# VHH binders against p0dx41, part 32

Target 1, 281 residues: p0dx41
Amino acid sequence: MASFIASDQDVKNFLTAPSMNDQEGIGFAYATDEAVLKALIPAPLKLMAPVVCGYVVHMGKPTFSAPYLEESLFALVSYKDKMMGAYPINLLLHGPGAESGVIAGREGAGIPKKLADDIELRRNDNSATATVERHGKTLLNVSWTAGELNDPSIMKQFAGQLALGKEAEMNSFFYKYDIDQHEDGTNHFSNVQLVATQLRSLADQVEPGNLSIQLESTDDDPFGELKVLKPLGAAWFHFDTSVMFNTLKLDEVDAATTMPKLLTGRYDRSFFNPKAATYII
Key: E = the ipSAE of ESMFold2; O = the ipSAE of ESMFold2 at other seeds; V2 = 0.75 times the mean of E and O plus 0.25 times the DockQ between their complexes.

## First folded at step 16 (VHH; framework vhh_5c3l_4)

Design g3 (at its last look DockQ between E and O 0.47; V2 from the best seeds 0.00; counts 0 for: pae O 4.2 > 2, unsure alone 63.5 < 65)
Fold by ESMFold2, look of step 16:
Structure g3 (fold): chain B 281 residues (1-281), chain A 129 residues (1-129)
Amino acid sequence: as target 1 above (281 residues)
Amino acid sequence: QVQLQESGGGLVQPGGSLRLSCAASGFTFSRYTMSWVRQAPGKGLEVVSDISSGGGSTYYADSVKGRFTISRDNAKNTLYLQMNSLKPEDTAVYYCAKETRYYKYKGSEYVYRTDFDYRGPGTQVTVSS
């Protein structure tokens, strides 16, 4: 019988390592303005290349929810020149499991997740397309065609991460924080921390090809700030299994210099515009 | 030409077991999620189970979970369904199906996709006393 009180076994199952199994879609990379991208990266992370990477994927068998579609744009960064990985700037989720995915990611690791109005991902033979829509615009329109990359030089940087039939480990960096209330009723940020999640993935399909990509902005999702100066390439990929096996706590960081770089990926303009918060009935 | 051929159906008593097979040809079998779907008389298609291209993850409908096991042999281009503890409710034509790679949902509403471009002719499973 269902209950508001979870059983001991339910709690144990809740604590299992999350997995995003049977994940497939389009991964891509393009060159962008270095100064613009560098400015988005909070200390102490350092930008490694003037490249935006991203994906649109179907999460077919996540262990924590029904299936969903996910988009992300991320930078390649290092922590103390030792630990390298992805710094996701945003993630947009859509589908029956999307609400659970946003809750889990936001609460678990401070992942910058919001809900999209629509995501479509379609593959036909040796080509695929994806679109991401939010607040009246198509924020992202990507296509992959199997064959030559736009710029083959990126293969050396990415090839070891997606070797067929072998597990690859990847780091993703996020900033967590609290919002606390003062005794006078006003709010403040506290406990701003850099963390890294570690993910082990087994790729059984990686099909490189040509990228075509278009971005647009809304006030809430300024994707166009990350201009496409040069498409570098895309691939269709499938991760048969993908497990988040570890999370590391790395640094405490300054709220005043960090939070301006975190809010847009997590909140819409209604949080900043008092006119949008006023409802007339 | 995609070709899928099911076998292994038949008449069994409640509580019995059957093992279905599906021979696949005309496409790179190891690159696709494969499904078993069933259709009871006068009913629509129900996805019973599916298995990822590498075999590392599976889905089961609630009505069969714990009783049915999907598997695949990519070297032999063959999909299997082991059906144990069969019930009269399992009576249906069982089809082997190749997944299409078209993902779209209506908002946040749960919508399970049942559109399959390629399936075999099916094999009859009848569970009766």
Scores: ipSAE 0.392, ipTM 0.787, lowest interface PAE 2.2, mean pLDDT 87
Fold by ESMFold2 at other seeds, look of step 16:
Structure g3 (fold): chain B 281 residues (1-281), chain A 129 residues (1-129)
Amino acid sequence: as target 1 above (281 residues)
Amino acid sequence: QVQLQESGGGLVQPGGSLRLSCAASGFTFSRYTMSWVRQAPGKGLEVVSDISSGGGSTYYADSVKGRFTISRDNAKNTLYLQMNSLKPEDTAVYYCAKETRYYKYKGSEYVYRTDFDYRGPGTQVTVSS
């Protein structure tokens, strides 16, 4: 029966590992200003290349929610020059499962998730487009056309990352933290730590191609700060399964130097300026 | 050139079963969501069922849910529709269609669109006593 109190079985089911099954969409990469991108990367992570990667995907059968659409922009980083992976700068979610996806990701690993007002993803034969809208602007407009990459010299990085029909492991790095209230009601950051989530994914479709991409900014989502200096390439992909099988605690980090780089991916301007507010329907 | 060819239709008694097949060629079949669409006499086209490229996600119209099962064999480039507990109102021409992938949500609802310009000639299913 429905109740505010979860059963023992419900609690057991809640503890199972999440899976992102039936995921498909556009992945892309573009060159950006190295100094600007480096400034966004908290220590001890180090930027590997002056490249922004990203995606717009449909999450068809997540185990923790109804389906949803997701956008991300991320940097390629290393931890101690031996563990490499993605550092997501943002994730925007839209659709019936989006609220649950934001809650799960924020609470589980500190993932910088917010809700988009609208996401559209469309493919016809050898081309696809996606748009992401929030707070009065189209923040991202991306197109893929099957064929050659914009910069063929990066093909080995593209080709080496996905093996069709074979599972691949991927790292994503996040900073998890607590916000505790002091006795006077003011907030305090504590337990700021670098974590890595590890995904095991089975790709059954990967189609490289040409990228066209435009970014815009709002006060809440300054995507345009990561200028597109050169589109590098895109791909359409499908993952049959993608399972989060591990989370590693890597380091504890200083709140004063780290939190300024985390807040804008998780909160809007109204958290920083009480007179700022934007409400778009 | 996209080619889709349906087979397996026919005349069947109410409560009976049929299995439709669709042979696909001229495109990479495993790359696309595939659909079954039907047109009953005097009615418009109705999307009966969809299946994702990997087979992990399916959709069924309310009128057929629990009675019809969509499946695919990507190695054989073939789409299937198992139709059980057939009713007279299932009488229609059934088309196999290659879907344009279109993901958009209005609030909590989502929209699939089937591109009917990429469909076969259809197979007749008639359910009568």
Scores: ipSAE 0.190, ipTM 0.696, lowest interface PAE 4.2, mean pLDDT 86
ESMFold2 (binder alone), look of step 16: mean pLDDT 79; pTM 0.801

Design g4 (at its last look DockQ between E and O 0.64; V2 from the best seeds 0.00; counts 0 for: pae E 4.4 > 2)
Fold by ESMFold2 at other seeds, look of step 16:
Structure g4 (fold): chain B 281 residues (1-281), chain A 129 residues (1-129)
Amino acid sequence: as target 1 above (281 residues)
Amino acid sequence: QVQLQESGGGLVQPGGSLRLSCAASGFTFSRYTMSWVRQAPGKGLEVVSDISSGGGSTYYADSVKGRFTISRDNAKNTLYLQMNSLKPEDTAVYYCAKEVRYYKYGGSTYTEQLAFDYRGPGTQVTVSS
């Protein structure tokens, strides 16, 4: 039954739209240095606020893999002042489905995914904590306590995404590209383009609360560049369903000005410095 | 504190149907994934089905898929399992279980550990000719 050759039906099934169902965990937002965050946003996207958003979630029933845990930090951006959404700066994955999640996301939509060494997400009563570890440090330590937000003003930014019982449509922006080899074996970038993936999500649980958050850097994951100037708030949430229902090609972009802002979310220092190494088994 | 009480078990013929119920109290039922687990005589626990806190996502073991349906009524704090086309191998004590919200995967091997911090006393389902 198993074969290196896929059947016609297998190929057809491979092409179906992915869904990230049964997600739950901590979402959060904090204020950061506007100039630093703006510098990370490739043209033609425009930063909408000096705020980093993020999450640590369990992806319970993805259609493309076993379950996994995922962390992300993202900016709120617009495309030409007419489409708005998330621009993920990084995603770190851990768990039995994580490798497949990295491959699917990288190949399918250019999503900046790497593997974490460990992710923990734990909720007890009206509080929850999460940690993300990679290459010798805890990069992210986040806590949620049910109750008052640190700054209630952030509710406007989440209103459409956290509406209970209704499907909400959300944009995520990514840059896709190819890496091709020249005849002499050197690499080059081609087909660099801005895309938007569109998600339809149903939130059935949203519990706002107070955020406590700490970030640390390693050479491979400079999370500390995105300084926490002010915690704004957090929530525990559950999405029953989240379906990628559309992908839009928005723009062709220049590799020389764009790729420097994409590489570190996708590759470690060993790709850039022949003497750098991270070795974890 | 946490109370889970199963009902609806009994003796049934092969091919028959049965509906299990679980009344929950002592916790905020609507905030937790709930599971049906079973234990056949002399065997360990097997997860039969689970359902997300809002009811939008479900899981079924391969052995029961297409025959069993899990549901919940958050207004009544009640979990259900509709069991159709019952087989002798479905004979077991069926437990309603509250899942622990704790996600961590192990070191050099990737495993998901599902744990139940509370379960009911169970209800016996016997399928016999």
Scores: ipSAE 0.167, ipTM 0.667, lowest interface PAE 4.4, mean pLDDT 86
Fold by ESMFold2, look of step 16:
Structure g4 (fold): chain B 281 residues (1-281), chain A 129 residues (1-129)
Amino acid sequence: as target 1 above (281 residues)
Amino acid sequence: QVQLQESGGGLVQPGGSLRLSCAASGFTFSRYTMSWVRQAPGKGLEVVSDISSGGGSTYYADSVKGRFTISRDNAKNTLYLQMNSLKPEDTAVYYCAKEVRYYKYGGSTYTEQLAFDYRGPGTQVTVSS
């Protein structure tokens, strides 16, 4: 593009449904403290299980950016005991497309995205590893080894999420909000809403296996609050396509009870305390 | 032991066609992204094309887009490259490669591209009058 003014065709292309094509990596699940996890889930969402799910993936051909690596930890939740899906607690992005991915997700659906300092994802034959680093620590170190799950009793839940060769639809829940400024310069939250993004994904490879996982915290990213009580399993997967085809506005929610649960996934300590800083220069 | 064997190269006139094949053994072929990589005389390796494990995603170098088609048959453990409208600049040894999935940006290692785990001995393609 050679202009600050986009063409009509550019605008039309911008409005096309985003797709995360050629996506692959490690998906995993582990048991955690139910009370701790439940406290992180804003109303009206309800926690379905004391399980943290997550992934570290390479987004090989996103339609909205250059390729990037992405980490997420999410809970399994229900809206109104009828609509089930993921509630991502965080997403960390790294790579040439990462900035665009953060902007798109934040603006489009209020997705709690930040930039990682480094993400590595490596697979050789029957094993894979991934690491996510931010602000001086390895927040996540995960390994998958092809074979049996740590807890085989969850196999049907794993298989239900990743039906090979057929498109599967999934919901992800987020909270959107506005920040408006008063005449005195102070800020106010408005239009705090629960939304659901709906994804249609085509998995052409799913290889279940054993999970090894370690989490740590920094002041900005308290991953260790979600303690690993029991590894449950992991899988290597490849999605040929994953299309975000719909976003539903579900509820307006109370700012005072909701916003404290949203801010730390989206902002660092410097936003809460101007003297708190971590820089790599 | 991973083994890859290319075939189908040869001498062809400009504008002609060739179909390369690669027989794979010693690993679960359907699990891996596969690539065609070429090395022209006096030049480094160039990724010509790759194809995802299920065949749903393909990549082509700009120099071959619209002329080459990658495909795979997972039942036969075979990778193919259909090469049409061949030009003298396509002259190279063509290698079939099994990719190691390694993603890392920055640092002093690989930069954003897939690393190859293994390749075959190659097949010569020569395009001349």
Scores: ipSAE 0.184, ipTM 0.692, lowest interface PAE 4.4, mean pLDDT 87
ESMFold2 (binder alone), look of step 16: mean pLDDT 83; pTM 0.845

Design g5 (at its last look DockQ between E and O 0.02; V2 from the best seeds 0.00; counts 0 for: pae E 20.7 > 2, unsure alone 60.8 < 65, placed apart)
Fold by ESMFold2, look of step 16:
Structure g5 (fold): chain B 281 residues (1-281), chain A 129 residues (1-129)
Amino acid sequence: as target 1 above (281 residues)
Amino acid sequence: QVQLQESGGGLVQPGGSLRLSCAASGFTFSRYTMSWVRQAPGKGLEVVSDISSGGGSTYYADSVKGRFTISRDNAKNTLYLQMNSLKPEDTAVYYCAKEGRYYKYGSGSYTTEGSFDYRGPGTQVTVSS
């Protein structure tokens, strides 16, 4: 019978490594202003290239929720020239599993997830388009057309990272932090730390092509700060499995210098600007 | 020191019934999932059934589902297995084990592979005419 008290078996089942099975959608990359992108990267991470990467995907069979659509913009970074990987600037989720995805990501790995108002991803034959809407604007409008990349010189990097039928491992870097309430009701930050989650992914479909991309800004989601200076390319992909198999605790970091770069990943301006109010029903 | 002692095995004809009991001591019985596992001659261990600490959730192997019923009495620190409609293929040594099927992190699934190191000496169940 249902109960507020979970069974021992339920608790054991809860201790599951997350898997993002049956993912498909558009991945893309574009060049942006290096100084602007570098300023968003908290120490000790170091920006590797003035490139924004991103995706809009359908997460078809996540082990922790119903299906959902996910958007991300991320930077390519290194940790002390030892480890390289992705640093997500944002992740927006939409769909029946999206709320659970936000909760699981924030609580499990410190992933900076928010809910979009709407995400659409559509493919017909050799072209696809996606849109991401939040707070009255289309923040991202992206398309892929199968064929030549916008900058063919990066084809080797795409092919090398997207080898079909072979498992690939990649790092994603996140800054975890907790918010605790003091006895007087004020909040404080605790456990502010850099972690790396490691993904093991199996791609069974990769179709390179041309990128068309437009960004817009709202006060809560200033995507336009990351200007598209030059589209580089896109691909349609399918991952059969993608498993977070390891999490490494890398560094504790200073809250005062780090938190300004982290808050917008989880919170809108109304959470921390007393002169901001948003009402959506 | 975990101690588990099974009883209630024996010889029974096909279609018969037996009720196994397991007395537990040396740990807080009411806080653990408990299992019955069995080993047929020359075979490895098979998880027959498990039951949550409060008794609210149960698992049964397909081969025994509908015929066997696991239960527990936390006041008496005792685990039970009611076995009905017994078949010759149920012939095995039956063990009471602390903790149930385990979940393999990274695989996304339960596995029946393992030794079940915290189990009793077992009780023989033989089903033959």
Scores: ipSAE 0.000, ipTM 0.098, lowest interface PAE 20.7, mean pLDDT 84
Fold by ESMFold2 at other seeds, look of step 16:
Structure g5 (fold): chain B 281 residues (1-281), chain A 129 residues (1-129)
Amino acid sequence: as target 1 above (281 residues)
Amino acid sequence: QVQLQESGGGLVQPGGSLRLSCAASGFTFSRYTMSWVRQAPGKGLEVVSDISSGGGSTYYADSVKGRFTISRDNAKNTLYLQMNSLKPEDTAVYYCAKEGRYYKYGSGSYTTEGSFDYRGPGTQVTVSS
């Protein structure tokens, strides 16, 4: 029977590790301006390459929601030369499970998720396309064609990053924080910390190919800041299972130097600027 | 040329069992989510179950959970549905379907445009005394 009061079993199930099962779509990489990308990476993470990676995928059987589509752009980073992985700059979600996905990711690990107005992902035999739309513009238009990478010299690194047919563990780095309100109504950040979520994924399909990609900006989503200097390659992939099995606290970090790099991926301009309340379609 | 051919349907009494098979050809079977869908008389298509390309993730409609089991053999390009404890309401034409890789949701929609791009001719399952 539905109730505002959850059962003890519901609470226990709520705490089960989330899984993004039956996930597929286009993954890609392109070269960008190193100084621009480095400036976006909060300490103590360090940029490993002047490369933006990303994806547009369908999350077919997530354990915490209805299905949804997801876009991400991320940097390749290291933590103290000990751990390597992805630092997502943004994620945009669309579909019946998208709202739940935003809530779960934001609350669980501080993942920079917002809702897109529309995401489309389509594959014909050996080619695929995806678009991501928000606030009146197509922020991302990407295609993959099976075959040669744009830069064949990186084939071994690009194609070999996924452990096809075997479980692979991957790190994603996020900054998690609290927003606390003082008695006078003003807010402050507290408990700003670097975390790593660890995913165990089974990639049973990886098909490398040629990337075509265009980015656009709005005031709320400045994707164009991450300029495409050179497309490097793309792949179509399928994860049969992908479980977020662990989250590690790595460091406490300074709010004043960190938060300016976190807010745009998580909030629109109206949140920071009272005069940006005008809605433009 | 995508081809899907169902078999294993028939007449069975309530409580009985049937195993449906679907032979697939004309595409790389192991790269696609496959589904069983059914159509009862006077009703639309209902997704009964699906299974991810590697077989690691499955879906079952609430009406069949615990009674039906979907499986696939990627080496033989074959999809299966084991149907146990059959009920009269399971009477339908059962179709093997290949999911399309076209994902687009409308506002408030729980379905995608062109979710299934191919299906077989179906096999009749009748559950009657």
Scores: ipSAE 0.280, ipTM 0.758, lowest interface PAE 2.8, mean pLDDT 87
ESMFold2 (binder alone), look of step 16: mean pLDDT 78; pTM 0.787

Design g6 (at its last look DockQ between E and O 0.22; V2 from the best seeds 0.00; counts 0 for: pae E 4.3 > 2, unsure alone 61.6 < 65, placed apart)
Fold by ESMFold2, look of step 16:
Structure g6 (fold): chain B 281 residues (1-281), chain A 128 residues (1-128)
Amino acid sequence: as target 1 above (281 residues)
Amino acid sequence: QVQLQESGGGLVQPGGSLRLSCAASGFTFSRYTMSWVRQAPGKGLEVVSDISSGGGSTYYADSVKGRFTISRDNAKNTLYLQMNSLKPEDTAVYYCAKEGRYYKYGSGSYTYEAFDYRGPGTQVTVSS
């Protein structure tokens, strides 16, 4: 029966581990300016390589929503030289499940999710393309062609991260925070902390190939700041199952030095500059 | 050239069972989501069930949940549909379909482009 009050069973189901089943699309990596990328990484995370990784995928059977498309750009980072993983700089979502995906990610782990205006992902035989559009521009245009990587040397560094037919555990790092209001009406950040989400994923398809990639910027999404100095490679992949099974609290961090690096992945310019608002109908 | 060939249809009494098979060739079968789609007389196409490329995720239409089971054998390039407790409403031509990998949700609407290819179909008739 529908009610404003959830049943005990609904609450239990809400608390089950989320899964991103039947996920497929293009994953890629390219070399970028090390100083620029390093400056985006909040302490205590350390950049492992001057490489931007990313993907455009279809989330076919998520457990918390209707299907949706997702883009991400992320850095490869280490926490205290003992945990390695992804630090997503952004995630853009589009499709019938996208709003639920943003809410779940923002509230659950502080994931920097926003809605895209459009995402397209298409594979034809041994090639695929994807585009991500937001606020008047195509922010990302990627292509994969099955075959040789642009730079085969990256296989030695990244080989084994995605093993076919075998579950792999992967870390993603995020920062969570609260916004509290003082009695005088002003706001402040509190409880700023580094967390790691842990995923267990079963890849049943990985097809390496050549990357072609173009980035553009808007005022709200400055993707072009992460310049493509050299495309390294791409792959088409499919995860049959992918479960977020754990979230670890790692550190409390300083708000003043951390929050400037978090806000733009989560908010548009209108939050920071009242003159930046432009109404689109 | 993609080829899909269904078999296993026929005439069966209500409550009976049939097992449909689909032989696939001309593409890397294990890399694609596969579907069973049916068309009843005078009706449009209905997606009955699908199964992810690795077999870990499935979908069933409400009208067949608990009665039909989709499976695949990637070593044999074969898709299956076990159909139990058949009803007259299940009478249709059943098609094996290969999903296309074109994902787009358009502005002002949500559109999912599903199928590149389908086979010629196999007739299932449920009557007493």
Scores: ipSAE 0.183, ipTM 0.687, lowest interface PAE 4.3, mean pLDDT 87
Fold by ESMFold2 at other seeds, look of step 16:
Structure g6 (fold): chain B 281 residues (1-281), chain A 128 residues (1-128)
Amino acid sequence: as target 1 above (281 residues)
Amino acid sequence: QVQLQESGGGLVQPGGSLRLSCAASGFTFSRYTMSWVRQAPGKGLEVVSDISSGGGSTYYADSVKGRFTISRDNAKNTLYLQMNSLKPEDTAVYYCAKEGRYYKYGSGSYTYEAFDYRGPGTQVTVSS
């Protein structure tokens, strides 16, 4: 750009609804420890199943950035037994559009996004693999092989969100908050709020198959806490379009009971502990 | 699952023509680069031709340039190879294959690997 001052047309274009078109990659689900997963879910959301879902995808044509790769692990939750959807525990982004994706998601809906050091996604014929690296470890190593699911009993939970050729509306739940400073210089959390983003997506390719998955932990990203007790299944999918058409403000929530469950997905240990430091050239 | 089925082979004299077809299912055909590969008796696989997902870019092996034409019909999920001025050295089993996917930033490129050959392929025999 030639100027720090945006044109009137640029401001108008900035306010256009975001879309994440031309998405493809591996989606998956596995069973985990119910008590551990339930403890991570802030009120008033309720855990629907002891299952972690996730994906590693390429966002080919986002309207807000250059392309990027994204990983997520999320729980299936309900709000007051009437709205169902995903509660993402983490998202890691990598690639030329990743910085813009983190900024947009953090500011728009409080989405727990960090940058990965590396993400690889590879498909050959009827099999695919993905890896996600951060801070010295491969946090996630996932493989899909076309064919039978590991456990077909997940069909009701999994298939309802990936119907071919039909637009589907999906909710994702996040917590937004402010960090404000007192007159004495100390900080506090304020305006802690549950929100839901609503997406309308068209899946034009869904290829179910067998999941192989391993998780590892670092101090900054404790993915191993979400233990793989039983792989349930995976799919290779493509969304032709995915439009974020609405964001709902649902509840104000208590900071003291909520914020401990939000920080690790958004910040590294160096933010919490002055003796912790990590840097990469 | 990905399924590819070749047809249209046969016996033809040198200088003759054949048109091969490949019916595709189990994936969004219009999103992938497609290829024809062949295997002559006692030989390894040779990539004959590639065509981009929209049909705007094509590749031909030197041995077939000017004689073969690759095309696709994305509405019918079908890949074609028009084979003109056939020679005895074109005798082979012809296979249809689709592009793989590889995403890794900082690697410097995107590539695809391994073709999926299902069923017997289609035999082309050029005999004088």
Scores: ipSAE 0.257, ipTM 0.757, lowest interface PAE 3.3, mean pLDDT 86
ESMFold2 (binder alone), look of step 16: mean pLDDT 79; pTM 0.802

